# Ledger of designs, part 36: miniprotein binders against q9h3h3

Target 1, 235 residues: q9h3h3
Amino acid sequence: EDGFTAEHLAAEAMAADMDPWLVFDARTTPATELDAWLAKYPPSQVTRYGDPGSPNSEPVGWIAVYGQGYSPNSGDVQGLQAAWEALQTSGRPITPGTLRQLAITHHVLSGKWLMHLAPGFKLDHAWAGIARAVVEGQLQVAKVSPRAKEGGRQVICVYTDDFTDRLGVLEADSAIRAAGIKCLLTYKPDVYTYLGIYRANRWHLCPTLYESRFQLGGSARGSRVLDRANNVELT

## First folded at step 20 (miniprotein)

Design GS6
Fold by ESMFold2, fold request of step 22:
Structure GS6 (fold): chain B 235 residues (1-235), chain A 97 residues (1-97)
Amino acid sequence: as target 1 above (235 residues)
Amino acid sequence: DPEEKEELIEKLIELIRRALERARRKAEEGRVDEAKWLLIKARIIAYIYEEMTGDPELVREVIRETVEILREIAEKTGDPKAEEALKIAEEALKAVE
C-alpha cells in the first residue's frame, strides 16, 4: 500500500540530521552573498543523496540558514531523556502538563513552525523568503529538507527559542506570513522530538501545540492561530 | 502494510548502529559535545523503535552503550562535561534496571 506514517518521517529526519548540511551562516557570511547561494542550492534541486545533475555531489540532510543572532541552545536534552526514563517507570500519568514541566525543568524550550510544500517554484520561493527573513533578523534559524527520489512534500522548519513564549511564537508566525507564505503551519515543541513522540503514540499526546492558517483579508498578519492543547483561538 | 513496517524497523536499527558507531569515533577523538549529540539521536531513534514494536530492550541497550562510550571519553579526556554526562547516563541506566 501507499501510506506512510509519522514514524517514517521521523526516521528520515533523524537520518538527515546525521548527514552533511548545506548552511548559509549570516554570522560569518555577508548578507550580499545570500541570493547567489539561494540560486545555487534551491531545495527543489538539491537531492538527498547527490543524484546526477544536482548541485550537490554528496548526501545532504538539510539546507539551513543561521541568522546573525543565532545561538544554538538545545538545553539539557540528556537530562530530559534521563528524567523521561524515570517518569515512565514511576507509574505517574504522562500528560501534556508533565511534558511541559519536563521541558521547562531541563530548559528544552525550543520549538519550530513546520510547513509542507511540494517540490517546485512555490517551495523555492517560500524558502527564499524565509531565508531572507532570517538574514534580515526577523527570524533566527530555519532549515528545509532536500528533494527525495520518491518525490513528495518537503518540509521547512522555522525555529523559535521558547515555546512557552506565546508572543515570540506568534511573532515568528507573522514573519513567516510576511514572507508570502499562505500554507498551513503547525508548531511542535522540540521536547516531543527529543522523546520520539509523534501523533500515533501510546499516551495519546498531540505534539502539535499551535496551528496557523492564512486568512485572506483578516488580521494585519493574515493568520488565524489555534492553540491545539486548549482548543482556543489566539488571534 | 507489514512489509513497510518491517522495512522501517530495519532502517531504525541501522540508524541506531550508525549513530552509536559515529559517537564512539567522536569519543575516541575527545569530541564530547558531538558524541553526546549522536547519543541523544540514538536514543530518539530507539524511542521510535519501541513505539513501533512494543519492545523496550533497544532503548535499554542504547542507554548501556551510552554509559560505556561516555566512560571512555571521561577516562581519556578527564573533561568535566564528559564526567557530568556519564553521571546523567548512569541515572538513566538505574531507572531502567
Scores: ipSAE 0.879, ipTM 0.951, lowest interface PAE 0.5, mean pLDDT 90
Fold by OpenDDE base, fold request of step 22:
Structure GS6 (fold): chain B 235 residues (1-235), chain A 97 residues (1-97)
Amino acid sequence: as target 1 above (235 residues)
Amino acid sequence: DPEEKEELIEKLIELIRRALERARRKAEEGRVDEAKWLLIKARIIAYIYEEMTGDPELVREVIRETVEILREIAEKTGDPKAEEALKIAEEALKAVE
């Protein structure tokens, strides 16, 4: 990503987080209503600012699906931020291990698989597959960005509870692949997001821990997952 | 592009202002969790600003405002969550001043 693209995308994501969300909550809504909800709010047609002719008349930040086991526990993010600021003031070296330890200490362990897709049928189909996997309990929670005016790529985020649980991260990749998604996936812990750490940061921290590439004829997972920190293939 | 950078910096400042104003409104309504989350977001945006400019001042400002907003909530509601959040924010402020 050339220049300030990552920071720009981060600013847009923060703005979107402050606007209303379209949510399907499987804890309160019957699974039988999912198909009608997906048909009403296809992410390629839902517009960020509620454009005329869109299914939404008001701004929408995100479209989200919550599974039966979803719990909105983000840990002590405020304490994490305070500890991070104190660490910077101390002048101590900052490593990926430092961030991992901070995340563990403050119970901020969530992470997400990310995929970027152009607006259209392929995006809507991918989202429908993910939403179904969430409602069926294969995944816990997912969200997708609405369509922007410029027709840029939309992002689907699929969350896991613990970025330090390698097996759980790999299981989520398998569930995404089982939903028929074949694009590149990257995994990012939320701790990096909460601390404003993006690509090309002054600490040379890589916020992407894992990369998943689709593989034809491979194992039951249908993907190859690379541990980027250790440069080791996990599958 | 220097112009693109400046535009983004202005956008970040505006987003911080918006987040803090919304946090104050949520505080007045006694919505502790919503106010806390908006304050966390304001701090994230301030970190991005610091990384782009090298200036930590907006982070300090957000922490000061966080203390004020959480104090108002704690005094108004007596919510233990607000009191705990206030304590954390006060400790953070002492560390950066």
Scores: ipSAE 0.869, ipTM 0.948, lowest interface PAE 0.4, mean pLDDT 93
Fold by OpenDDE base, fold request of step 22:
Structure GS6 (fold): chain B 235 residues (1-235), chain A 97 residues (1-97)
Amino acid sequence: as target 1 above (235 residues)
Amino acid sequence: DPEEKEELIEKLIELIRRALERARRKAEEGRVDEAKWLLIKARIIAYIYEEMTGDPELVREVIRETVEILREIAEKTGDPKAEEALKIAEEALKAVE
């Protein structure tokens, strides 16, 4: 994906964040209602702007599932942004280590596994598997983009609390694989998103920390996870 | 494509405007957390704009508007979170002016 495509996707994601979400909250809704909710709002049929004949009549930014242990805590994102601007003004070198330290200092530690899937049965099936894993407590929170008019791939985001906790990141990968998902996964810390750092940025920072590839007959995890920063396989 | 790039830049500007307008409405309603998040998003979009254009002015404008909106919220609600957010925004503004 070229830099322009990444910036376009970022703009669309920001727009979607401002529109209403369809949410299944396992903290307030019985798990027994999940199947009916999934049937009512399959991601391949939910439209971004509430098209005629879609399950939604109004715009939907995201479809999300919150697990029992989900706590919305994003840390001090405003302080992070201020510190980032000050750092740029200072003329000090900016490295992945710098971003990691900023994230730690401001407690902005969330990250996400990302997968891109074409609309259809495979997407809806993958989402159902993820949603079930969230409700069952294997994952904490996930969201999926609705169908856009222009078509294209939809994205599923599966969040972890701490991108610096390698074991937690790997456990989420394992849970995603256990849900039957075999596509490529990329892991991105939210700190990069909050600072507007995408592919092909002026600082040459790679916002993707990990990549997971499905592997048949491999480790118990069923995936190979690559640390992109160090170019080292973790599994 | 230069035309596609220009279209995206215009979209970014519109999204910033929308985020700031919504933040003001949330501020008027006393919804501090929602206003704060919309301001954060406006700032993210301004960073993307700066990366695409090389122009930091939109970031400065968003920070200026952030100070104004958070000041109004802090005065109206007396919420310590709004006061803290205002302080951070004022410091950020001084750093970029």
Scores: ipSAE 0.870, ipTM 0.948, lowest interface PAE 0.4, mean pLDDT 93
Fold by OpenDDE base, look of step 21:
Structure GS6 (fold): chain B 235 residues (1-235), chain A 97 residues (1-97)
Amino acid sequence: as target 1 above (235 residues)
Amino acid sequence: DPEEKEELIEKLIELIRRALERARRKAEEGRVDEAKWLLIKARIIAYIYEEMTGDPELVREVIRETVEILREIAEKTGDPKAEEALKIAEEALKAVE
């Protein structure tokens, strides 16, 4: 992927974050209503800008599902940004360890598994599986991008509370695989997003910490997870 | 493609403007958390701009505007969260000036 593509996708994601979301909140809505909601707002048909004939008449940034245990705690992102700016001014070396320490210090520990899928039945089916896993308490929160006019790939994001909790990250991967997802997954901490660190940045930081590949056969987890920072398989 | 790059840069600038304008509206409404989040978003977009152009000026501008907006909220609401956020923003501004 061309470096420019990453910045473009980031800009689109930032724009989407500022528009209204379609949300199913399991804390306030009965689980029995999930199927009707999924049928009403299939991600392949919900359009980013509310095109004629779409389920939405107004712009939609994201479609999201909140689990019973979901708590929106992003930590001290403003303090993180201030510390990052001070670090840059200091001229001290910036490493993945530096970012990890900043994240811990400011309690900005959230991260997400990402999957990219073409619009259509497979996407809607994948989303339905993830949404059910969230409502059933196997996952905390997930979101999916609506359909763009250009028909590009849509992204599903499945969040974890702590990117430093390797076990929690792996458990989320297992839950995603149990939901029937077989595509490539990448895991990205939100700290990299909050600091504008994407692929091909000047510090040569890789924002992807883990990669999960589906495995055919008897492994209990149904995937192979690679630690990209250390180039070590965790499963 | 230089044209594509310029288009994206213009988009980033517009997104920053939009985020700041929305943050101001939220500030006028006394919605501290929403204003703060929009200011954080503006900062992220300014970081992307800096990586693309090498120019840190938009980051400085966003921090300056952040101080102004948070000051307005703090004065209007007396919310301790707004005061804390303002303090952090003022410290950040001093660091980049």
Scores: ipSAE 0.885, ipTM 0.955, lowest interface PAE 0.4, mean pLDDT 93
Fold by ESMFold2, look of step 20:
Structure GS6 (fold): chain B 235 residues (1-235), chain A 97 residues (1-97)
Amino acid sequence: as target 1 above (235 residues)
Amino acid sequence: DPEEKEELIEKLIELIRRALERARRKAEEGRVDEAKWLLIKARIIAYIYEEMTGDPELVREVIRETVEILREIAEKTGDPKAEEALKIAEEALKAVE
C-alpha cells in the first residue's frame, strides 16, 4: 500500500506543529500534578480540532511532556537546509554517509523512538507510562498526537539528543521498555524530517535507523535492537 | 490514487502559504526566532511537495520569500540573529539560481 501514507502523515504533523500544544513541563510544574493532568487529557480523548464533549475546546496539535533535565537544542537547522540545497545542485552523490555528516556538521543530532497505537486504553496507558518516565528523569521529552480520525492510529514520539550516541539511544529504548511498552519501536533521526525525507524518496535513503522489538522472558534489557542501515544487531 | 494525490498536493500548497503568512506577521512583530521556525517549516513542506510532484519551483519560491522576509526584519531591527539567518538564506538562494 503506497498511497502516500507517509506524506499524508507528514503533512498532518506539519499542520499540528503550527497549532497550540498541551504541555506538562516538569521544569516548572510539580511532579505531583502529573496524574491529574494525565486524567484530564488522555490522548484518546483530546481531539485535534476541539470537538464538542472533548476535554479541549480549541485545536490541539500535540500533547507533550518535558522532563526536568530537558534542554532543547535543535542545532543549526537553517544552515542544514542551505547546505542541503548546495549538495543537491553539486551533483555529488547523496548517501546515508553524506546525510550523517551534514547532521554532524550542523549539530542537528536529535532523533526519536516512535510507536503507533490505536485510540483507547492501550494508547492512554502507554502514554501515561512514558510521561511518568519523563517526569522521573529516565527520559527527557516525549509527545503524542491527539485523536483526529475515527479508528486511526496515533503516534508517541520519545526524543533523544544525539542519534550518533548509540548508548544514549539504547538507554532510551531500555527506559521505554521499563515503562511497560512492548510494541514495535522505530528510531528516526530528526535530520530526515527537516529535509522532508520520508519512505519513498529519490535517493533511496532509509529514515529508520534502528528498530526495537520486545522479547518475552529474555535479557534484562527486554528488547532486541537492530541497526537497519548495517543490518547488525546491537543487543 | 490520483484523487488522493491531488488532494494532498493542494493541502501542502495551503500549508506553505499559511506558514509563510504567519512568518511575515511574526517578522513584522519583531519575533525573529518564531519567524525563522515558520520559515523552516515552510521549507520542509515544500520539500515534501517536490518529492511528490517532481517540481522544484515551490522550494525555490519558499527560499526567495525567506530571503525577502529575513531582509526586512534584519533591516528593521538590526538583530544579529536576523542578519545571520539572512546570510544563510542568501546562500540557499545562490545554490538554486
Scores: ipSAE 0.867, ipTM 0.947, lowest interface PAE 0.5, mean pLDDT 89

Design GS6
Fold by ESMFold2, fold request of step 22:
Structure GS6 (fold): chain B 235 residues (1-235), chain A 97 residues (1-97)
Amino acid sequence: as target 1 above (235 residues)
Amino acid sequence: DPEEKEELIEKLIELIRRALERARRKAEEGRVDEAKWLLIKARIIAYIYEEMTGDPELVREVIRETVEILREIAEKTGDPKAEEALKIAEEALKAVE
């Protein structure tokens, strides 16, 4: 019934992580160059494997923008993975609380808002708005997948540095909405990614912590955010 | 559906081999941080494999390879980062063996 969609996307994401990235790094590149860079590398035109006629001749795993305040810090992922092995062999129950504590203990606190858009103008426009928000300092780092040959939706990931900081996560949602994004957003802590835990997992864990839906005429932030674990609206 | 599953399993195995091969090359060059991240990626891919198949053996194999690669770089370079990474990998190995 569910097929292997999550596993296919995860495998492709892992492959993409290991291929070259196209990066605009505001820490080393003047902000005035962003618009030209966006025009050169629209995500609807940059191809995963360097197809003829695309702006890239080599494989591209991700297109990314790093903000001036971005300080890379994935935490102790190796230690997280080792502790995960010990936990699984201990016979102790695996729960959302257990995952949260592992993440805190190993300082693996990052997470991301995700959105899926079909290739074309809407995707390129959404990416440009998010990229500008990153360079202007409202967001810290974002990436977007390149165009796949078979077609299909592409993903934009907007990272936050601490999934336990609910206010910080909600501020990122607000910044995304301020960029004009109206599609569904889901928020996933990176701890689930680093442990290979996806929707149809044996522990029935929910890797999506928050869901954000655009809301016409609603709250000042322009969205309604649901806490998936407690089924309670936060906004 | 069975064909789709088998193709994905083959892809996961190929990605693990690629990650481990690249990690070994970085280790031979003494590039500890890059080797560590490739080993982390191999582990993630092995976790996906285990969830799909129910078979934990590939995760254990990746852990064994991780210890082997990190031991070689720690012995070659004496780098404290490699020694710390090796200790962590040995803890993971002890947990699964």
Scores: ipSAE 0.870, ipTM 0.947, lowest interface PAE 0.6, mean pLDDT 90
Fold by OpenDDE base, fold request of step 22:
Structure GS6 (fold): chain B 235 residues (1-235), chain A 97 residues (1-97)
Amino acid sequence: as target 1 above (235 residues)
Amino acid sequence: DPEEKEELIEKLIELIRRALERARRKAEEGRVDEAKWLLIKARIIAYIYEEMTGDPELVREVIRETVEILREIAEKTGDPKAEEALKIAEEALKAVE
């Protein structure tokens, strides 16, 4: 995907964040209701703008599942943005290490595994597996984009609390693979999103820290994870 | 495609306007956290705009509007969180002007 496509997807994601979400919250809703909720709101049928015949009549930005241990803590994102702007004005060199330090300083440490899937049964099945893993406590929080009119790929995001915790990132990959997902996964820290850093940026920063490829008969994790910054296999 | 790029730029501008308008409404309702988050989103969209156009002016405008909205919230609610957010925004504005 070129820089333009990444920016378009980012704009759509920002628009979606401002619209209502369909949420299953395991903190307030019994886990036994998950299957009925998944059947009512399959991601392949929920439409972005509430098209006629859709399960939703109103716009939906995201479909999300919150685990029992989920606590929304994004850190000091406003302070992060201010520090980023000051850094740009200073003319100091900007490196991946700089972004990591900014993230740590402002406690903006969340990140996400991303997968892109075509609308249909495979997407709905993948989402059901992830949603179950969240409700069962193997994952903390996940979201999926609704179906667009153009029938493009939908994205599932599976979050981790700390992109600097390599073990936690790898454990989330293992949980995703255990849910039966075999597609390519990419891991992106939220700090890059909050600073508008996508592909083909002027600083030549790569927002993707990790890549996971499914492997048959491999490690107990069922994947090979590549550290893209260092070009080293972690598994 | 230059036409597609221009359409996206127009969309970004509209999304910023929408985010700021929603932030103002949330501010009027005393919903500090929701207003702050919408302002953060407006700022992200302005960063994307800057990357596409090379123009940092929209980021400055969003920061200016952020200061105004947070000042209104702080004056109306007296919420320490709003006051802290306002201080951060004012410092940011000074750094980019």
Scores: ipSAE 0.867, ipTM 0.946, lowest interface PAE 0.4, mean pLDDT 93
Fold by ESMFold2, fold request of step 22:
Structure GS6 (fold): chain B 235 residues (1-235), chain A 97 residues (1-97)
Amino acid sequence: as target 1 above (235 residues)
Amino acid sequence: DPEEKEELIEKLIELIRRALERARRKAEEGRVDEAKWLLIKARIIAYIYEEMTGDPELVREVIRETVEILREIAEKTGDPKAEEALKIAEEALKAVE
């Protein structure tokens, strides 16, 4: 990597957003068809650009699963961006608080838990567990990146509808862990993505709101979740 | 690695041009929502460019192009969604000029 890892990933994500997606939509497709779909399109085998021998012949930007209750509502992203321009020229400090307020004002409340896994069985197994949790209603919507030619880590994004709803975010973390996921999870509100704010930004903002680490102890299993903004443990 | 930085900058510029070209085509077809999302995407990419380069001009250029494209679609369709999107884009333009 070259010290621009976040920017490279961001550029790829933007390009991927504009290419076709492979979607299992539980709102229109019976849940009994999910396992066949997962077997046809494992994320370790679906290639970004449709390489020979892959299950897809055309570019794929994302592989996604939509739950039965999924209602796409990104909020007023255009208005968010316009208010962002005005804020930057206002002379007021740009802080996590002002970004939170912009997101609330414009109803851009979604966010996502992120996990990064190398291609292979572990990735495909994790994705299958997440996809089942979405179709069964424990999670609302998730996506996973396809395999890049260079074979780097892939990302699974599990969305929640309101980053200000801590209980809802923690419930999603619990559902992810119940699917057998034990790797590090980080949570990023979508407002940062829509404003192009990644770790190396001029305001020194941290786009990661929460971190979740799997914790093994006694007869119980759970997550240790840290609020990065306030440096407090939530669990 | 300065070569990798320059390659990424070139990729960002190309992605912006691609998003704007597609947005203009969707606008010509009267597809307001699709044009809006492509313009939002172009803006995000321009924000990334500005953070990498320190140069705000590409964000401003994308905002100007956004106003032009949305004005054309609002005039072509009379669609209230296009008219509202244009008003918002004009506010963004005033903020950066």
Scores: ipSAE 0.863, ipTM 0.945, lowest interface PAE 0.6, mean pLDDT 90

Design GT1
Fold by ESMFold2, look of step 21:
Structure GT1 (fold): chain B 235 residues (1-235), chain A 102 residues (1-102)
Amino acid sequence: as target 1 above (235 residues)
Amino acid sequence: DPEEVEKLLEKLLKLIERMVRRALEAIERGDKDEVKWLLIKARIILYILEEMVTDPELRKKVEEVLEKLRKAIKALEEGNLEEVKKILEEILEEIKELIKEL
C-alpha cells in the first residue's frame, strides 16, 4: 500500500552498500575454491547484521562474485548528475529518450537484471548457479542480498556493462536461464539509480526497461523478453 | 501513510548523515575518490527526498542542503579539500537538525 516501496528498498540497498561485502573475486581467487565459498556463505544463512549462529560475525551488506573478465567502468556519474539538474531547469520534457541520451553522453551505461526470491534453499541454489556462471565467464558480476528478516524476499542482481547493447542484455538473460532460473527478471539501467528515479517520480518514468519471463514454448532459449518502453517483444 | 513516510524520511536523512561522516573521515585520509563516491551517493538521496517531500518548508531545507552539496562537489573538483570539509561540516549540522525536527 506504501507509495514509496521502491524508495524503501533503495534506502535499504544504499545502507547495505555502506557495510562490508563478502566477495569471491575470480580475478584473484582460483575457481576451484568457489564451491567451498558458496557452502560457507549461502545467502539464506548470511545475516545482514551478523547474528549469533550465522557464518558471519559482522554486518554484511552484499554477497558478490566478480568474474575473471570483469572490468568495472561507472562512467562520468558526477557529470551525469550535473547535466540532469541543468536539464530539469531547461524546460525540456523529461522522457525515457532523454535519460538514455544522458546515459550515453556521460558513459553511465551499466544496468542489471534483478530477481526476487523467497529465503531458503531455492534462493541458495539460484545464487550458486549464477555465481558459477560468473566464474565460468558467461556473466560478468553478480550480487545477492543477505538475510535481513525472516521470510523477507532477497534480491539477486546480475550486471551488464551496457544497457544500450540489447544483444548483450539478452545474452545475459540467456545465461541466467541456462543456470536454471525460471522466475520473473526485470532489468534496470543504473542511470535511473544514480538520478534517484524510482516508481513514484513526477515524470511517470518506469525505471524497469525490460522484463523477462520464462516460457517452455517460446524462443529457443525459453525466454520471452518485453521492452517496456516500446511495448515490443524482443524474443 | 504519514507515519511510514516520516520513517522513510528519517532513514534517508540518517543515510546522508552517515555518508557525510564517512566523507569527512575520507578527507582526513586523503582519499579523494572515496569522497567523490560518497558525495555522489548523498546527491542521489537528496534527489529521492526532493521527489517525496511535499511540505514547502521542509522541501526548501532539502534544497538548501543540495545546494551546499553542489558547492562541496565543485570544491572537490578544484582540489580544495579545506573548503570541502567546511561545507560538509555545515551539511552535517543541518542534517542533524532536520532529523530532530522530525
Scores: ipSAE 0.847, ipTM 0.933, lowest interface PAE 0.5, mean pLDDT 90
Fold by OpenDDE base, look of step 20:
Structure GT1 (fold): chain B 235 residues (1-235), chain A 102 residues (1-102)
Amino acid sequence: as target 1 above (235 residues)
Amino acid sequence: DPEEVEKLLEKLLKLIERMVRRALEAIERGDKDEVKWLLIKARIILYILEEMVTDPELRKKVEEVLEKLRKAIKALEEGNLEEVKKILEEILEEIKELIKEL
């Protein structure tokens, strides 16, 4: 992994956050319309900049699905950033435990399972499975990146409300696996994103808390979840 | 690769420029929530830049922009939109200068 790939992907994600989103909101749209919406906006065909012949004529940053129980709560991100800067100035040691405590104090607890897939049928099928799980209430919210001109991998993000709730994080992994997804998953708290902490940082902090690998014939969950901080298998 | 780093630095600076311009437009529309989130995102990019930049002079300029951004956030919290606008215009000029120096 080239040293700044994570920062490059972060820049692309932040640029995408500025453009319009294609959203299916299960709070306002009947679940019976989901299949038609998925057919209209397959993520492998939706283009980042609205290329000719794509389903979108205008730029699209993300394609998203909101569940019925979805409530956007980011916590006090500005307070978190201010406290982080004060902590750096103090010269106190910075550990994963420090970041966890900052996140709790400022109520910035959201996190996401990430999967990277090549454009095509497998991506569209994975997205359809995730979107259905969100609409059915097994997951809260998910988004997928549109197709880039260069044809690179697209990312699906599946959010959880609290990265400190290990059970909730594992339940989301189970729901993703139940949707038929077998690729590698990584879990990242949003606190690391809000503080600009990526793989190459001066504090040697790992922004990936969990890794999920699908196993054929394994436990009832069909995946092995590794705690990266402690190097312990949770399942 | 130094060339790859320089390209990423330029990309990040141009992204801040876009965010600051959009924040100025949001101020004119009275959309304080959009301003808030744009400043949060600009702050994230500045944190990334602080980790990437090794040149002491460039690092100092990034720190100065961060300090101005802190003042803009404070002014926004106080409801002083004219002060926010003024500081963001200053940040915009500093970012444009940084892009030209690359």
Scores: ipSAE 0.885, ipTM 0.950, lowest interface PAE 0.4, mean pLDDT 93

